# Ledger of designs, part 3: VH-VL binders against q86l99r1233to1411

Target 1, 179 residues: q86l99r1233to1411
Amino acid sequence: SNKESLPFRRDVIEKVINHLRENSLDTEGIFRLSGNMESVRGIVKSFAHGEPNLSFEVHNISNALKHYLRSLDPPLIPYEFFLMLLDARKNEDAETIRNIFWKIPSDNRVVLTLLVDLMVKISENSNVNKMNSKNLSIVFGPTILKPRTPTLDRMALMTETQLQCGIIQTFIEDFHYIF

## First folded at step 7 (VH-VL)

Design f2
Fold by OpenDDE, fold request of step 16:
Structure f2 (fold): chain C 179 residues (1-179), chain A 119 residues (1-119), chain B 107 residues (1-107)
Amino acid sequence: as target 1 above (179 residues)
Amino acid sequence: EVQLVESGGGLVQPGRSLRLSCAASGFTFRDYAMHWVRQAPGKGLEWVSAISWNEGYIDYADSVEGRFTISRDNAKNSLYLQMNSLRAEDTAVYYCAKAEYYDTWFDPWGQGTLVTVSS
Amino acid sequence: DIQMTQSPSSLSASVGDRVTITCRASQGISDYLAWYQQKPGKAPKLLIYDASTLQSGVPSRFSGSGSGTDFTLTISSLQPEDVATYYCQKYDSAPYTFGQGTKVEIK
């Protein structure tokens, strides 16, 4: 929760995503089920040093990636795109979402593409791993798409969360159109 | 042991409101999707509403859409169902149920709470 | 919306008999189907999920089969404690519709 912001490291993220692509597609509850927190913290620390420790069980690695992404400031999807994406989702406007995506900075866009590609592959095997597009969106919506200022109103926060998840769902389900 | 305990049921007149609660224990409530399912007297099961662990997804049956509101308080391990504009056809035993993931089966179920809507 | 239809609505069989209940979806739902048992005055209990996976603690005489639109719950040898109403349910996506139920009694 109150973890210090870590630097954005594209090279590290790519290595971790590649590892998960090869080792996690049939893992039930990948990104959802908790790992060992001590291990997770250690792995996240390795990210900061530029050499991801991938010798751990896949739930620990996936959780480390999730926590690392959550700690990014700015988030993987920069703040300036937050409201635009939410508005596009409210209007069920996939074209606008696509247009917004392509305005995201290059390194962020590349990582986002790789991450969502992984989600697509995971979701295609949801009959085994139980992580369909919705379950993945539940995890990653608030993780990579966050407001600069947190919403304090309960109902507004709920609506915001739904839109965040919906946007990630759109990324997964309309991957080839958007990316 | 996983337990779900519903409460808040009772007799109400048509047009009135009622709020149901489901108290969860024996598992990490904040990690699971939750559902409401109802059963009219002598009738079958009818799914009512679903909510993800972070409320990112909420779904309603057409029969209750616009009248019922599902919500949760993860800090209190509680699921809620606010029922407004109640109708006679809403008379039923209301069950809360746990789901491992969104879009999965229901297990376990609570014992239910009876809601009777009658003039 | 996808309709879920069970057959028969009720049946009576003898102890030891093989009992078969069918559930049909109006559209394909892959293997996203569960079977529940409900005894009088009790909450439903999960028997089978993913169309054919037996829930832990459920007797092996229960089995599920099928995929797509046609599903079957089988009790290989009916026991007195199996007197109940059985429901199928789809969970591919909302709504998570139940079948109308099949009441199983013993002669």
Scores: ipSAE 0.934, ipTM 0.959, lowest interface PAE 0.4, mean pLDDT 96
Fold by ESMFold2, fold request of step 16:
Structure f2 (fold): chain C 179 residues (1-179), chain A 119 residues (1-119), chain B 107 residues (1-107)
Amino acid sequence: as target 1 above (179 residues)
Amino acid sequence: EVQLVESGGGLVQPGRSLRLSCAASGFTFRDYAMHWVRQAPGKGLEWVSAISWNEGYIDYADSVEGRFTISRDNAKNSLYLQMNSLRAEDTAVYYCAKAEYYDTWFDPWGQGTLVTVSS
Amino acid sequence: DIQMTQSPSSLSASVGDRVTITCRASQGISDYLAWYQQKPGKAPKLLIYDASTLQSGVPSRFSGSGSGTDFTLTISSLQPEDVATYYCQKYDSAPYTFGQGTKVEIK
């Protein structure tokens, strides 16, 4: 298998998020609808090399960001926070989720704040773009919050995925409390 | 080219179980939602179940909830439908279908596999 | 649950005729509606999504219109290869219900 682990590049992610903030809020199905697979692959490579190429249709850029974030190792939310966040979500403890967020390293916190702020702005315009907080949480849950080792038990994986989505939905809906 | 191939259909007694598979190729399976749709002989289309790319959303038609389980194995590019407690009214051609997201249109569809439930 | 009702259940028309099929939702579904064509013994094929967007490779004689509860599929000039059963489908939320189908035949 040739799956590539990609480096965390804060400056690249910031440029991509700012581009999407300027160009995607009115785009139907943003982050939900696919892009051109060949273009998306090339754009992801440009992100990994530190020189993002944003001269593409907006769906190609949003899909490239999604795939880039999925390929980060360690993920945007570092591995050590995974179990404590899932436990806090299972107990519906938003105060603990907030406390854990503020322990995340500074560069990761800045990027996560920008990403969730983008999701908030998209969801506020969901009557046009058709992407509410639930839709966005399903896209980003397992994308940015992952265990260090894959969960093999199917029931545990299903529960884990639902908790991951729930954490992202909490980030979006309680943005001003948590961030 | 995108291809979906169903398998596992056949003749089954009422009350028994059957597991359908859908093999996907020509696209990045793990990035897409998948659905099962069935069509009883000579009848219309009936949506059965949906699963999101990451399994964060799973849903069923009322007629099969509690008896059928949708699942996926992204490493094997495969979609599954476990059908338990089968009834005569479950007799149908079962199609798998690809969707951009769980709440979008279906394109493409597989060719279908026939499940016949009779004593 | 939202019911999807197609009209007519069947129709027979001549080559070159304009054919109109309607689909009515019991509650509003915005523009989250697709049209599919199914020929005997074959899998359904997507024609139109989001009520009016023509899928790539579908002939331009097919068009869709409507939003909310009332939708139409139009074939501007019926061709022999258009003999099929046509289905609408809502996808605003689960369940992702199909209409009962409209069988189109040539006289």
Scores: ipSAE 0.006, ipTM 0.616, lowest interface PAE 10.6, mean pLDDT 90

Design f5
Fold by OpenDDE, look of step 12:
Structure f5 (fold): chain C 179 residues (1-179), chain A 119 residues (1-119), chain B 107 residues (1-107)
Amino acid sequence: as target 1 above (179 residues)
Amino acid sequence: EVQLVESGGGLVQPGRSLRLSCAASGFTFSDYAMHWVRQAPGKGLEWVSAISWNEGYIDYADSVEGRFTISRDNAKNSLYLQMNSLRAEDTAVYYCAKAEWYDTWFDPWGQGTLVTVSS
Amino acid sequence: DIQMTQSPSSLSASVGDRVTITCRASQGISDYLAWYQQKPGKAPKLLIYDASTLQSGVPSRFSGSGSGTDFTLTISSLQPEDVATYYCQKYDSAPYTFGQGTKVEIK
């Protein structure tokens, strides 16, 4: 495989999220616009070394975080919770989603909470940054919530994808209830 | 400025061999995977081959497997494609392209070099 | 192998029109999808990666959406300089297959 996975580092992720919370809320297209890929590469590498390089402009840092999270195996939301969350979303059951969230391993749960908190703050300023809860859910759904085995049925996959993004949207819109 | 420049294309008869080169500049060549993508005249794009930064990963499209060999020289910032047993269907503009180590979209592309295989 | 199918194969629209191009994968590829623009006699240019991330330097009138099997490239207001062939490309795993392309022209 030509793809690499990086180790999960809670401390690094927290620092990066805090930086973005302070510096990205009014940034148009945050997490949706690219940065300089050479810089992004360097920042991602710094994550692996335990000290994030936060001296770059915010698009570089946000993209680095996104790519880093995508590379995690298991994903930020572990595989065993994928189907349960999808079913809960299908039934529009926020209570069950909440219950499932609190079963997630503690380090993952803390990071997820911080990440979604950031998304909430970004979405609240969507009139400026153009990133509402739906746009953010489209970006982060596939990034942090993945199946262990991809669905082969096309129709089922379409539904799955919608639910996948919908769960992240629920996390954002019902943040205070779930987290 | 990031730049990729292909060379080595030309007219060759079926069954013959040709070696393409790609010269890279403006970035740390040894940090990136490199790919070859080709485009037959008036047709779409076709991925041909990939090589990781340290040659730990090498891959080929089924259409060229066993006939083409991708290689690189990081000291020379160069990518190569050795094409053996060429066929008429190998006629195309050949592009070298840079890719990230974690995701394989292509940016940038070279200007391409034309390979024509004809009797 | 996963097949990549674009729709339509060609289209003609007026300056200022909203243009939508669709790309479908025969199997799920998450958001590992890129869009390229290719003008005649030129190399392809990256527009979008990760299905929805706009490449640096690309006009904001371009946008991408989708995940799984269905993807869309949208030009909110078509400009004369946008006349080109557009390609989608998957990169979930090898092979890195392209769609057959969509030719966009101005009326």
Scores: ipSAE 0.347, ipTM 0.816, lowest interface PAE 1.8, mean pLDDT 94
Fold by ESMFold2, look of step 12:
Structure f5 (fold): chain C 179 residues (1-179), chain A 119 residues (1-119), chain B 107 residues (1-107)
Amino acid sequence: as target 1 above (179 residues)
Amino acid sequence: EVQLVESGGGLVQPGRSLRLSCAASGFTFSDYAMHWVRQAPGKGLEWVSAISWNEGYIDYADSVEGRFTISRDNAKNSLYLQMNSLRAEDTAVYYCAKAEWYDTWFDPWGQGTLVTVSS
Amino acid sequence: DIQMTQSPSSLSASVGDRVTITCRASQGISDYLAWYQQKPGKAPKLLIYDASTLQSGVPSRFSGSGSGTDFTLTISSLQPEDVATYYCQKYDSAPYTFGQGTKVEIK
């Protein structure tokens, strides 16, 4: 039932993010374009085993990170923060979003800070890489911020997805205030 | 092998509804954006609708907005187009197409399903 | 909305000829343009994306160029199997509009 549920490995995620900070800022379509499917699967396996293999073309690494984060259970932002963040976004309340972020467990906060900092660096170079804050928020919103129980209602899913993306966009655009 | 197979086309009267399906295989369907494109007999290609991998982005051509609804079921590897209030001008072959992202090129395309709207 | 105009609407050429098809956008679309080939009764096939990048498995006689508003598809040496209708498409933002098509025939 949870075939793609993978263990949270802070040290692995830090290494992968640092690699991407060094190697992806000039890459067109980073996180948007796919990599080689067989390579991506192998890289995700290496992340899950605690031994990240980063000797691949950068699109394979970015896609592996995306898939790995999507497969975490619990997600990078723990389930108990889901509703309160969505409510704060609905009210356009960046101060409350900041307060909630600082209540997240410290290991998760460190990884979130590194991940959002990477997104900020990518978005600042969007003239080259074509990935602005909105594009990145669509990739990462539902990837790292999820409800414990998947909704069956497509209307609710669409609304939740818009708010999830909005929270990540707020993280990127208000990075220095929130983090 | 990546495959997209449309179904649900047929002859239907104006004002009625029809639901198209697109069955996907050979790739991780939930990672990709999907589009519908149509082609009236003897005419060019017309983009109809897009849906992102996570349904966070949905859009429609002006000619169908308010009448057509795109949706997907990632558990069933299926894309849908609900077509309401059909008009003669909606007569076309309808293709589903895979995109790397919602604003990228289309590859591959299905072989299409014919919708004929006639009294 | 951005209009996509292809020229010519149709052409006939001999095997081995160089064929050039143009596509003009009414506003700048950077390099977010693809070219597709469609044979009668078949689905379109991607040839070129991002204005100039050749899709895997597409013969090297196909090439694309241009940016902004003016784009060109070139077939360096026309072959009998290239008889088809060719479409450009923008994808900088919605709507993801196609050009009206260019029918290519062998004389």
Scores: ipSAE 0.028, ipTM 0.664, lowest interface PAE 7.6, mean pLDDT 90

## First folded at step 19 (VH-VL)

Design t6
Fold by ESMFold2, last read:
Structure t6 (fold): chain C 179 residues (1-179), chain A 119 residues (1-119), chain B 107 residues (1-107)
Amino acid sequence: as target 1 above (179 residues)
Amino acid sequence: EVQLVESGGGLVQPGRSLRLSCAASGFTFDDYAMHWVRQAPGKGLEWVSAISWNEGYINYADSVKGRFTISRDNAKNSLYLQMNSLRAEDTAVYYCAKAEYYDTWFDPWGQGTLVTVSS
Amino acid sequence: DIQMTQSPSSLSASVGDRVTITCRASQGISDYLAWYQQKPGKAPKLLIYDASTLQSGVPSRFSGSGSGTDFTLTISSLQPEDVATYYCQKYDDAPYTFGQGTKVEIK
């Protein structure tokens, strides 16, 4: 992306996730459907400044969270965990994924737990909101788990992207085991 | 203004390859899924392929699986369709289309590029 | 794979007539259905999504109904600019199949 990177603000992300937990579980297409991009950009700025403005329609808030997380550098799951997690996913090894999760720095782990718990709650209501674990994993995979240096090989990129999504899907589906 | 512009169509012989491009503007390309849809002259619409914003979902119609490859370059706001081992039945106008998510409706569509496969 | 069958394949009606086009899925697709209008030489245009939600900028004479397997597009009062081919499309899961189309003409 050619967008500026944004700082990690645990307190902001917690407030936004808690707001979404209270207001999004019955929302059709949450994280799937777009918001108003002018509003979304303004909300993202408020997150970056540490004063989140949540007085918007819920799709604008969910899209702002997506864009904020996408813009973090380093990402929510720090770069050093990328290859370890992908390898564990490639081997279908949820125990190793769990062990790696517990090595992630504490502040990142707290936010990741809150984010994945929100995704679990949304997916449990998918008959109403139309967002199952696969849908959510595609939204959040490359959003929060990224390589430090993207591959130049298109085939490798496609494989890595599917593994990134698979890790998030594992987090959602095996939440109580991993977290 | 949201715009999708396809290019790369033309006349090719059976068994040859073409690469189609779709240039996107007026929206944040890497927030959206993209599709290819084709329409043979005088016929109906046929879905060809889908790709999510992050390539975490890719799928194809059975009629093109193994021969066509969808891809995207989000840094260039571009969608591609690599079409190998072309057959006469692949003759169509090819549209790219924008979707909110890979399994949603399409809005907008490009104006299409014609591919003719003939000896 | 789920088959999408439109009826009729073509129709002629007078300006002002109520026009009804049906679309039937061979298996249930909930409300994951869209309707598109395509005029000759042009790309398709979205009219209705999620079976019944009117797209922004589409005239209110268009409406959609149905759920499960049986869906209807209605034009309450046909206008000359409504001469087009209309397609339904499912998107519950891949493949994202279109109906064969319904050509609407003015008598």
Scores: ipSAE 0.030, ipTM 0.674, lowest interface PAE 7.9, mean pLDDT 90
Fold by OpenDDE, fold request of step 25:
Structure t6 (fold): chain C 179 residues (1-179), chain A 119 residues (1-119), chain B 107 residues (1-107)
Amino acid sequence: as target 1 above (179 residues)
Amino acid sequence: EVQLVESGGGLVQPGRSLRLSCAASGFTFDDYAMHWVRQAPGKGLEWVSAISWNEGYINYADSVKGRFTISRDNAKNSLYLQMNSLRAEDTAVYYCAKAEYYDTWFDPWGQGTLVTVSS
Amino acid sequence: DIQMTQSPSSLSASVGDRVTITCRASQGISDYLAWYQQKPGKAPKLLIYDASTLQSGVPSRFSGSGSGTDFTLTISSLQPEDVATYYCQKYDDAPYTFGQGTKVEIK
C-alpha cells in the first residue's frame, strides 16, 4: 500500500499504552478483534496530531494503536535490524536478539519496551482475554517488524512471517531477559 | 451461516500426491485460525495441522511432518492441505475446522472429504 | 507429547441413566480441554470448551468438569439422541491431541 506514513509520537504511544494497561487486560480478543473502522481512523488521526482521543471503546483504541504502528515508516523496529533479528530467531538465539534490541534507537527502544510489557500483562490473563503470547505475536509481528523491501516469493514470505511472529513471541516470553 | 466445505478427496495410489481444499463462507475468514483433522475408517479423530490467520504460526502432527503442507488464501476464503508421499495409513475423512484463536477449540467443522490411499 | 486417555472406550446405558466419561492428560493442560460429540456418518460437534463451558445450543444435561490432568464429561440423563462417540481434546498447545473416543450406546 502507498499510504502515507504517520509521524512517530512517543508521548502519544505511551499515553495510549498506559490507557490500555488499565482498561484492556480482561478484554477478549484485545488487539485481535476489529473495532469500528470509522472510529479507528479518527483515533489514529488524533495520534498523528499529538493528542490521543481515548474516549472510545477499548477495541477501537487498541486497533487504532495497531494501525498507527503499522503505518510508521520506518517501523517501530527500524529496517536495519530486520534481517539480523530474523537470523537470530532462526538460530533460536535469544542473546543475539537481546543484543540487537539494545542497539535500537532510544525512543524506539523505550516504546517497544512499553508495548511488550503491555503484551506480557495481557498474555498473563489469556485465560480470560484469549490473547496468549502466540496470538499477540501473530498480531504484532508483521506490525512492528517489517522488511524495507517485501519479498515476492510465496514460501519465503511464509517463512518470514513466522520469524516475525517468533521474534515478538521471544520478546514476550523472555521479556525480563531481553529488556 | 458459517459454512466449511471440504473438497479434493478421492482414490489415489501410495506415493502419489493430493491437494485438499476447504471453502469458507459466512464469516471473516482472515480473522480465524484453521485446522485439519482426519479420521480413518472406524477409528478416532486425529489432529493433522494448524495455521494462523496470517500463516505466522503453522503446526503439524508428527505423522504428517515433511509430507503435508497447510496453507491458506484469505482472498479466496480457502484453506488447503497439500499431501505428498501418501501412505495407506493416510486413508481417512479429512475435516477442516475453525478456531477463534490459536490454541482454542474447534467450531464449526466441515462435512469432510474422503481420501483413500490404495494400490 | 501429552497423551490423552479416555475411559471407558465404550459403554451401554439405559435411557435416563447418568453417564460419566473420563479424560486424562499425561501432563497438566489447565482447562484447555474440549469435548466433542460425533454421530455416525457426521462431523464432530463441539459440546464443551474450557473444560466446563457449555457450547451454545447444547442441552443442559451435558456438563464438563476438571482441570489439570483429570476431566469428566457427564450426561445427567441419557437420551436416545445421545448415541454417539465422544472425544476429548487438548488445545493448550500443539499437538491438539484427541482422546481415543468413548462410544455411548443405549441398551
Scores: ipSAE 0.791, ipTM 0.913, lowest interface PAE 0.7, mean pLDDT 95
Fold by OpenDDE, last read:
Structure t6 (fold): chain C 179 residues (1-179), chain A 119 residues (1-119), chain B 107 residues (1-107)
Amino acid sequence: as target 1 above (179 residues)
Amino acid sequence: EVQLVESGGGLVQPGRSLRLSCAASGFTFDDYAMHWVRQAPGKGLEWVSAISWNEGYINYADSVKGRFTISRDNAKNSLYLQMNSLRAEDTAVYYCAKAEYYDTWFDPWGQGTLVTVSS
Amino acid sequence: DIQMTQSPSSLSASVGDRVTITCRASQGISDYLAWYQQKPGKAPKLLIYDASTLQSGVPSRFSGSGSGTDFTLTISSLQPEDVATYYCQKYDDAPYTFGQGTKVEIK
């Protein structure tokens, strides 16, 4: 579908993340549980216009952020870093992952840092919200780290997805080292 | 009502392969992690494998690593377990189970399907 | 890997008796522990999760306690319908290991 990619709005994302940091840390299933789709669409639209509507329930806001990030082209982590990160993950090479991160464009790095920081905080409260590093990685792996060309092979796709999630897990669990 | 229905069990010889299926209904399948658990006759429960809703995480018990493959088709609300190089010790009732999150408890369970590996 | 050990392996008690089953983890698993009931020829049923939270629809005579390495399932007043094998399970991380089970019978 010719869905036009939404523009990357650092300022909007930052505001949304800050809101979620303040209001979602104890929310069960944050980023996982679905909100009202109509509300979510409306919120996403507000993101695109530069004025995030944060008056909604936190699940709607979190889902809006997720959908917004998913719609970015290029992804939050640009395409050129995709294979490098996956390879680094295959080799369990956190140093390389760190080095790759610092090569990411500045605005993307800032947003990524804020986003992962939020994930860290959420994961620290996983006993309440049930969103540990794995569950968060499951959500955000394929959302912010994507190939330029879709993977068609079923087995390759499975492997890819696991690596995507693994990278995000590394970001969360080794946050202070990487960021 | 949430339902899980296992199928594909049967009698097979050692070294052969078998594919189990679990048909899910009554819930949004692609929102949940799924597990396989088996129980040998007269024995306890043994966790076999886990898969996240998007297959981003997959785990296997050491006893089945390299031989079993878990997968899912969310469009078909189905969970699968490909079992290769079957051994006598793989004889068991195989259950599929739902988990709300990865790393959570299992609920509900299917009724299971019997796999018998014998010469 | 973390080992899960239940005690006793089997017990027989009278109707109305208080029954206690213990589950021990070889390492700390916080409260990531579930209890299941399995009746003969049936699939397991969740009783308790997060060590002490009673699953909806489960009779109040069932309770769970503990954290870390030592956990307990208690049936305050054993009923005939409680004849089953009970299993603990850790789910802190893979593998999601079960205890060996405790068979509960009525005298």
Scores: ipSAE 0.840, ipTM 0.926, lowest interface PAE 0.6, mean pLDDT 95
Fold by OpenDDE, look of step 19:
Structure t6 (fold): chain C 179 residues (1-179), chain A 119 residues (1-119), chain B 107 residues (1-107)
Amino acid sequence: as target 1 above (179 residues)
Amino acid sequence: EVQLVESGGGLVQPGRSLRLSCAASGFTFDDYAMHWVRQAPGKGLEWVSAISWNEGYINYADSVKGRFTISRDNAKNSLYLQMNSLRAEDTAVYYCAKAEYYDTWFDPWGQGTLVTVSS
Amino acid sequence: DIQMTQSPSSLSASVGDRVTITCRASQGISDYLAWYQQKPGKAPKLLIYDASTLQSGVPSRFSGSGSGTDFTLTISSLQPEDVATYYCQKYDDAPYTFGQGTKVEIK
């Protein structure tokens, strides 16, 4: 279903991330487990209106953030960086990934930094919440890093997805180096 | 009720190919990692392959790398295993299994499908 | 790769006996260990995960302990329905290697 793109709201995203930082670090399956879809839709709508509704259970809020980020056009990581990042990941080149990150528009960088910081904090508590860097990367890879034109080839898509996730994993595991 | 049903097993000659399927029901398929595990007749369990819910992570046992390909169709609630260049030692009951996370235990398991590779 | 070794390979005990199966990892795997029960002609069934957490619906006579490299599955009072092969499995990372199994029989 062609979901309509929502506007990029840095202020809203920051509020949501801060809320999750304070309330979700010990939540099992955060960002992975589904919430109530009706609640999630409502929360997403609140994002679009500029005032996030954070009165819900954290799974609903985290899923709302995930869905909201997924709906952004362009993605949180703009399209022009997609191929460069994938190529860097193929070459296991963290330096290039770092260099590319710092070329991203400032508002996007700030949000991306906050988001990955949250992922790092979550992953550090993975013994409790079960969300290590790998699991978080699986969730966010295709969510925030997308091609302008979807890949039609099935095998190519699989490879692409793996690279997307790998890049996010690099962000998490090499956070202090990249950010 | 969570259910996993494997299919596609049969008798094949060495060097041939076979494609296994696993039909999932009773849960949100695209929220879970899936695995293939096999068991040779009278032998123990051997992990074969794993795939994350969005195919962002895929792994294979060394014994099948380069020959087997795991994939999934979340729209069809289906898991697949393409097996190429089959060998006699690939003879086994093949189980699909659900995992809560990518690196977690397996529950539940399907009933399995038998693959026999023989000349 | 990490090797998983179970002991013993087989055992026979009487109804009501305490049964202990051990699993050793060649390297530390924290508590990322599961135990499965497999009856003849059936698929494996999860008993224990995270080394010591009992799966829902599994009888309380089953318990797991251990961390790092040494793990134990215990049946406090062996029942006839417990006749099966038991497997440990690591899931810290791929490969998700199983132990060779322990066959449990009733005398």
Scores: ipSAE 0.764, ipTM 0.907, lowest interface PAE 0.7, mean pLDDT 95

